# VH-VL binders against q0atu2, part 62

Target 1, 119 residues: q0atu2
Amino acid sequence: MLDKKARIRTSREYRNVFEKGKRLSGRFLIIYYVENALDNNRFGFITNKKIGMAVIRNRIKRQLRAIVREYQGQVKNKHDIVLVARAGIGKSSFEGMEKDYIAIMKKAGLFARNANKID

## First folded at step 3 (VH-VL)

Design gg31 (framework fv_recibokibart)
Fold by ESMFold2-Fast, scan of step 3:
Structure gg31 (fold): chain C 119 residues (1-119), chain A 122 residues (1-122), chain B 108 residues (1-108)
Amino acid sequence: as target 1 above (119 residues)
Amino acid sequence: QVQLVQSGAEVKKPGASVKVSCKASGYTFTDYYMHWAKQAPGQGLEWIGEINPDSGDTNYNQKFQGRVTMTRDTSISTAYMELSRLRSDDTAVYYCARGDYYDILTGYFDYWGQGTLVTVSS
Amino acid sequence: QIVLTQSPGTLSLSPGERATLSCRASQSVDSSYLHWYQQKPGQAPRLWIYDASSRATGIPDRFSGSGSGTDFTLTISRLEPEDFATYYCQQYDSSPYTFGQGTKLEIK
């Protein structure tokens, strides 16, 4: 579900989020986030070499995109959000990454409080 | 606008040391790693090392380990690279370049200094 | 260390032609850590393509990058006079950072 419009694509856009955005650290993830002037959310993903070999980094990227897609409807509109994987994420389960993502997004005020579904 | 301005050309004798400066402006100096690269005449680029301007921590290419020292002065947003025990094959243009934002490893250099020519001759 | 080998070393072409520049790595490189720079004589290198395929700010759309694993390519669909320069690939998948030896694009 994460189409090209929902992805941060350019170096300038990534740098804008890093320089002007807020930073919040979870157990396995760091997010940088800033409000945008668009009608939609955009996501960026960074898996650095400290995580491990390319095969592990590529698996983590795919899993993080899948998590973001699944929870896309719960994210407060009009934000650019960059997810940076921390070194320890390579040893995490999919459920562990998902739990960390939900926790960090709630702490950032980007998810609804205490509600599973919104009518 | 982001700018990296390097010190001027140097001519040194074999065995001497050279210290090149790189003054940053247009961004928060301590938020980005600073890298140094060497380009010998008619040759390609070779990475020398990096410094975290916030912590002062450095990481050097093994080829230069023991002869290179990178430092910074946060009060004037300036990074330095000192190369000691100069040899003729150290003759090159030396570049500073802006690297990663904090722990985010993008691994590219988006802004470069103009270069400093260091000539080692007797 | 990862060795990047660029080919050809020199590519002689005319304006209007298509250029294809190769960069081969001695071991697999994540495309997120393969970048290209343009350098003209007397000038500093300039970031041109990052993450194997993303154009840096201000770079014309006639430039494209592709590749994964050990094989990466920079393509210029229709050469303009200002495109004649030396192009370097660079990796940071493994320490130390390394650059290819460069492909010099020259007018024939």
Scores: ipSAE 0.014, ipTM 0.623, lowest interface PAE 8.0, mean pLDDT 86

Design gg4 (framework fv_recibokibart)
Fold by ESMFold2-Fast, scan of step 3:
Structure gg4 (fold): chain C 119 residues (1-119), chain A 118 residues (1-118), chain B 108 residues (1-108)
Amino acid sequence: as target 1 above (119 residues)
Amino acid sequence: QVQLVQSGAEVKKPGASVKVSCKASGYTFTDYYMHWAKQAPGQGLEWIGEINPDSGDTNYNQKFQGRVTMTRDTSISTAYMELSRLRSDDTAVYYCARGAYFDYFDYWGQGTLVTVSS
Amino acid sequence: QIVLTQSPGTLSLSPGERATLSCRASQSVDSSYLHWYQQKPGQAPRLWIYDASSRATGIPDRFSGSGSGTDFTLTISRLEPEDFATYYCQQYDSSPYTFGQGTKLEIK
């Protein structure tokens, strides 16, 4: 589970990201992202009614939070990022969601590149 | 700035059809659901249905099912609601409204008055 | 469908007074899907309170929302002339999405 300070919690904050942020679509995810004035990243998660019933939506949210937490250290600082699950995400595996997240974050330029090019 | 601009007032006879437009600007049109609502004179609001502008998928309130059709044209960021087989009780102001991802209506069009009279 | 019942239907008050508007649902509604809209004559509705208690952008501090389950309340601590309007509660918890019939705040 992500720390409180790393989560977008209010609808006002989500709205700011949607209205002022950039958008990028993956297979199962859409991200909206904007630079913030804080010293940390914050993440938001949206699972609309179209994805399925509450049990499915809650499972997807939990899995997305786990994925974001795993890769949190690779994300460029000072961003508010909202992940919106697309309707098809309910049919995806955990690994499928993870791969989509990594691909979309790299395409957005939000993953910090390795400073040491050893590998 | 987000703006939804609807087409002008219409006067129709019973049995006719009406098609109302809602032109969106100030945001990525395909990112947000578009909803339609009805408000009869002096009455409250009634949800008609929604469209996903990206996929074109629709979901209608059962009360309007069979008479309403929602479409969109992504090239001009415009959503449409067509109501067929008009009756006198279809006289109302019709609103388009943007569905925020957090499941509320954050922006509304100015409304289109449709009058059904013989 | 979930029926939202607002009370009173009409509330006649003077500027400076406190207004309390009720919205009762026919079945439990998650507070994250209960919202309030303000509408003035000849105008479109405007989002006012979302997620039962969060003020929309630009909405004055005198407005507050509260409630959970089946009972929700919109409170205006000290009415200003511009607050006289019709207020609608709305649920997005289950389709079809529904609105209450509205509470009309009118100047006394």
Scores: ipSAE 0.006, ipTM 0.571, lowest interface PAE 10.3, mean pLDDT 86

Design gg5 (framework fv_recibokibart)
Fold by ESMFold2-Fast, scan of step 3:
Structure gg5 (fold): chain C 119 residues (1-119), chain A 118 residues (1-118), chain B 108 residues (1-108)
Amino acid sequence: as target 1 above (119 residues)
Amino acid sequence: QVQLVQSGAEVKKPGASVKVSCKASGYTFTDYYMHWAKQAPGQGLEWIGEINPDSGDTNYNQKFQGRVTMTRDTSISTAYMELSRLRSDDTAVYYCARSGYYDWFDPWGQGTLVTVSS
Amino acid sequence: QIVLTQSPGTLSLSPGERATLSCRASQSVDSSYLHWYQQKPGQAPRLWIYDASSRATGIPDRFSGSGSGTDFTLTISRLEPEDFATYYCQQYDSSPYTFGQGTKLEIK
């Protein structure tokens, strides 16, 4: 489970990440990320109508939260990170989304070299 | 190696039909949409339409609706575009291009020149 | 449909100079759906910049893209001889997907 304090919850917090953050695109995901003044990471999730019907968007959002939770121990501390699902994500498997997430996070330099994933 | 290879140049008379092929290799054909675009001599690019190779569902640009038909054969990883009732202003290079996961066109086929002359 | 207007239509410059190519949309386009392609005579277009600002694989860092909303720009900081080509912007935000008319970058 992804703790409540590890989630970006308000429109203002999302806007801060978009306005001040860096951007990196992957196969199924775009991330926006910025250092925060907190002692923990926070994650946000955006799925829009281009992905498909509400049931598909809700499934994708749940799966992305599960992936983020699994790998939260590998993420460099003190970052706000927003994951935006691309239209093509609806064609992906869970494993495909997981691989894309790992690849993007490594490319962004957000994965600590010696961090372990948590289960 | 991800590649799209198109059929060769065609010369057609006004009123005829032309069917261009696009053979995909190096990826799972049914996982990506296939698009077709037109480029008249010395002009820019114009999107004609798309096909979902898995379902066979198509979506055409209204400008070409009624004259274009897109199909595919999954057994040979090949997409087809047929344009009917050809006019002189259909003279163009026609490209196929892949999209889906990334929401952009990559790769592109090499193009097929279709010349409509009397 | 979204109309993309590129300016200038033709840009005549010498190697070593900076090039700035504009793409203006008739309505707002999410930057995640605005892309640039390079095309040389007799060749298919090639993806060059995606998501308004990300360089495609193998594209030199002298190329940069920027913009949001209705105004997008492709910049080449220092032209090389191989950069002279036609550049097209393209939107994937809404169907029908559309391209700009192109900017031809030619040697002065």
Scores: ipSAE 0.007, ipTM 0.551, lowest interface PAE 13.7, mean pLDDT 86

Design gg6 (framework fv_recibokibart)
Fold by ESMFold2-Fast, scan of step 3:
Structure gg6 (fold): chain C 119 residues (1-119), chain A 118 residues (1-118), chain B 108 residues (1-108)
Amino acid sequence: as target 1 above (119 residues)
Amino acid sequence: QVQLVQSGAEVKKPGASVKVSCKASGYTFTDYYMHWAKQAPGQGLEWIGEINPDSGDTNYNQKFQGRVTMTRDTSISTAYMELSRLRSDDTAVYYCARGPYYDYFDYWGQGTLVTVSS
Amino acid sequence: QIVLTQSPGTLSLSPGERATLSCRASQSVDSSYLHWYQQKPGQAPRLWIYDASSRATGIPDRFSGSGSGTDFTLTISRLEPEDFATYYCQQYDSSPYTFGQGTKLEIK
């Protein structure tokens, strides 16, 4: 589960990411992302009705939050990132979603290249 | 300033095809979906479809599926909508409009009048 | 597909009067995906109210939006001459994205 501070929760905040951010499309996911003026990262999740029924959308949101949480330590600080699920995500495996997320975050330059800090 | 500039009016014969362009400026072209909408004379707005300029992925309203093709050229920040096998009821003003994935249409082109007649 | 029905189709009023425009959806629409556009003859539509209740930049505060579920309303508290136009509601909740048929505000 992501901390409340790490979630984009208002329409206003989502709009800021869409209007000022960059966009990158993956196989199952689209990300919109922008640097923020905060000292932490925030994530938003969108699964609209064209993906499927509420049960499918809720499963996808839960799985995406779990993936984001697992890899949050690798994400460059001070970014607002919105994940938008594509229609095909409803039939994807957890591993499929995870691989797509990692690939698009790396391509966007959002994964830190020197994440192994030893001290 | 965000601006969408569409190509000029077209007059076509039934059975022909028309391709309308929409040139974007004032923002990063690949950050927003480009939508197309139809407005027949004296009628309301009808959504035709959308294109993701980044991926080239399209999604069309079933009513136009099979007759509409949306493309884009990212090198010149231009989106295109081609409508084939034109009928008289395709006579309309066609608009391009910018939108985020789950949001409103915030900027619109000026419209392109397509007239289908003999 | 979600059908949006606007009422009345035409609303004839005088400057200074209050206008209430209705938009009813055939199924529930999340208010964050319901928007209103203003269109004047010969012009492209303009975003007017987004997320059911938020005014777009530059829109006068005499305009307000409200509603949730299947019933949405656009209210103009005191009509000015420049407000006479056609207003369309639109849903972005489910593809295909749909517009209402419009309510034409005309001078009585």
Scores: ipSAE 0.006, ipTM 0.559, lowest interface PAE 10.9, mean pLDDT 85

Design gg7 (framework fv_recibokibart)
Fold by ESMFold2-Fast, scan of step 3:
Structure gg7 (fold): chain C 119 residues (1-119), chain A 118 residues (1-118), chain B 108 residues (1-108)
Amino acid sequence: as target 1 above (119 residues)
Amino acid sequence: QVQLVQSGAEVKKPGASVKVSCKASGYTFTDYYMHWAKQAPGQGLEWIGEINPDSGDTNYNQKFQGRVTMTRDTSISTAYMELSRLRSDDTAVYYCARGSWDYYFDYWGQGTLVTVSS
Amino acid sequence: QIVLTQSPGTLSLSPGERATLSCRASQSVDSSYLHWYQQKPGQAPRLWIYDASSRATGIPDRFSGSGSGTDFTLTISRLEPEDFATYYCQQYDSSPYTFGQGTKLEIK
């Protein structure tokens, strides 16, 4: 779903985000984020074995890409953002993951519409 | 000058384990995922799994889960695939392949023939 | 898992003819994650077409790829002797990453 330019491409780039970035935890997601020197945002996705079997991890990854894609226009430009799925995400609905993503992005100050707090 | 060089052919008995190596050169080993694929005689390709050489994290095809283990040694830029409890239908050429972050297999090892026979 | 079905299994043609190879996916695959590899006997596969339609470096312009969704095609406009090989389509859209069973292009 996401354009290749909008994806974090190397282990080195993932390391940079983890080492130099800020961390925020949500209900089902953790984000690591850092400002980049590019003219675009890049996203990375991590789903570990604690989430469940490969079919569940693949479903989660696809759903997270879809969510990120849908809200891409609202994200402040020039950031590298890595989404790490927490163990409990396998029990969430698509809507639950979407709400969590919006909540953590607003809390991080990465959404343009960061005036209204989430409940 | 990217190269992936695999270990030589192996002949194993049913029930044994085999460990195939893939030595990378010409790039930073930890920057790209390493994948493994199986090709039985006269058959097509089947993806076995992947390893992130930086973290050591692995993801396996369910068909091989429980019998395959992927590891790496960053000091010698080498990835390993171990397949246990070998059966006759494990007879195949095994390939390592580099996963580009543009999400295709850009470089492949020469292949390692593993023969399982009594 | 996404199943890729290639047709025909074997295509027997002569040099100079046009070849059309089909790859159908059991569910939609983003074109940016569909690729074609060429393999000759005794050799490793080689990346041939990436992102459904982009030729890899050094691949002659007689090769073209097209398609989206579930239907993808590899076309060779005028076969040369060196083109006779097995071609595999592959998806990198979701794990487990899968290959088609291959189309063997052989001389009549």
Scores: ipSAE 0.007, ipTM 0.558, lowest interface PAE 15.4, mean pLDDT 87

Design gg8 (framework fv_recibokibart)
Fold by ESMFold2-Fast, scan of step 3:
Structure gg8 (fold): chain C 119 residues (1-119), chain A 118 residues (1-118), chain B 108 residues (1-108)
Amino acid sequence: as target 1 above (119 residues)
Amino acid sequence: QVQLVQSGAEVKKPGASVKVSCKASGYTFTDYYMHWAKQAPGQGLEWIGEINPDSGDTNYNQKFQGRVTMTRDTSISTAYMELSRLRSDDTAVYYCARGTYEFYMDVWGQGTLVTVSS
Amino acid sequence: QIVLTQSPGTLSLSPGERATLSCRASQSVDSSYLHWYQQKPGQAPRLWIYDASSRATGIPDRFSGSGSGTDFTLTISRLEPEDFATYYCQQYDSSPYTFGQGTKLEIK
């Protein structure tokens, strides 16, 4: 799980990312991202009812947090990043979500080097 | 200094409605879901439903669907739960509770006793 | 609906003893959505353990949570007088969100 300091926790902070940030769409994910004035990165996660029932949405959110945590060392510092799950994500494998995350983060220029799992 | 302060005890007759309030302070009201739970005398907790104070969207436990209405007033940081067509088994303490982005309820109101008597 | 069954319903122990409280789910619950609350008579519930094993702010280290899948446990290693209360497990994995019926820890 991500440390609480690395999480976007308020609607106001989410709104700031949506209004000021850049948007990139992947297969299963959309990211909104903006530089922040803090010393660290913060991540937000949105799974809306288009994904499915609460049990599916909660599972997806947990899996996305695990993926983000695994690759947090690769992310360029000082960004607020919101991950929005697309409707099809509920039918994706964990590996499929992970690959999409890596691809979109690289395309956004937010990864410093090739993103490999640390084992 | 996050607090949820609920309205006072109510005594109602069968068939009446009751509306309980929950006033939030010490945080941005629209940033957290508000949950409501029921606790009948000597019994455990039962989840009634939730409201997103930002959007107004609600999600109710099927057991209370059709009798419960959750609303909020963002100008005064207050959530409401109205329960209609009251029955004797609605006699309970009703709690509001703040839901976090990590999906647990971290702060609870003090509770409101609703007594349904003839 | 996920049903949470707690056992025992009542646990009578003395200060200094170890308490083990069980919560069993009718279907698998991810540990990230399994939480424990403490409630004393006349008071509101208080978050005690979240994500199956993480202590909430201010909760003493004699309390620990564990478990996964359908079986979860709250353990109190050495009971203090202030620990005698009712404990509820709760799942936030699937709507409707549900609580167990509670385990009442009483002095005897």
Scores: ipSAE 0.008, ipTM 0.553, lowest interface PAE 12.7, mean pLDDT 86

Design gg9 (framework fv_recibokibart)
Fold by ESMFold2-Fast, scan of step 3:
Structure gg9 (fold): chain C 119 residues (1-119), chain A 118 residues (1-118), chain B 108 residues (1-108)
Amino acid sequence: as target 1 above (119 residues)
Amino acid sequence: QVQLVQSGAEVKKPGASVKVSCKASGYTFTDYYMHWAKQAPGQGLEWIGEINPDSGDTNYNQKFQGRVTMTRDTSISTAYMELSRLRSDDTAVYYCARGDYYSWFDPWGQGTLVTVSS
Amino acid sequence: QIVLTQSPGTLSLSPGERATLSCRASQSVDSSYLHWYQQKPGQAPRLWIYDASSRATGIPDRFSGSGSGTDFTLTISRLEPEDFATYYCQQYDSSPYTFGQGTKLEIK
């Protein structure tokens, strides 16, 4: 699992990212992101009821955490990043979510260019 | 069959506005971004911007910001690009194209010729 | 923004010859976000090569793409008459998305 120090945990911390951060929309994900002073990246995850039942929302959250963890080493340090799942994410495959995450992080300038490279 | 069909050619005077439509069929309209590109006569392609048809979120090339507005109508699977305060160097073929963040532009609409002349 | 410079601007060759088209980026571009389009006069562009080296559906195997970083190449091993067109490279690595100015492949 994603380390405790790498998680955004409080409503105050989430609000800071929403108020001061930049927003970028992907196909299935919206990210809000801002530089932090901690020398460590922190991630938050929001899945609202419009996505579906609790079972679906919990599956999506688990899959997003797995994706974030897999690519953690490619994310530029010193950022608080909140991933907001869009309503359509419930119809996405795991691969679709993964590709959207990589693409949006690259577009934001937060991700190394070789993250989705296959050789 | 996935296709994008654009509105017909337009002739406008300098200072006017033009609104080009792009009707999608053969796929779920809200699943893909819609992009717009400009091609001046005898010249290359220039990206204008994109719209997420699901959310309505837009992202414009700064060169066109302030003059371009992208919208959509999900009930008829149609995207629109409006360009205002037209000048002679806006004379071009305008294309819509399907894509998203990790995609490429495929398919493309057939293009709409906009001529700006006095 | 990333500027893509294509060379040559015009390439005059005969059917049966090999064509090599270059696309150079002002900054490093992830090959996963570099694509090539073919355009014939009066027609919309068509996706030709995606992710620097993958042929789009239906594109003949005489076409190949290669490259990474700042240098990308589209190669046609043996030109057929239908291959004479303008080819554009395009990057999606960062916004704004940009196209090269195009290489016009014309009959000598």
Scores: ipSAE 0.006, ipTM 0.566, lowest interface PAE 12.0, mean pLDDT 86

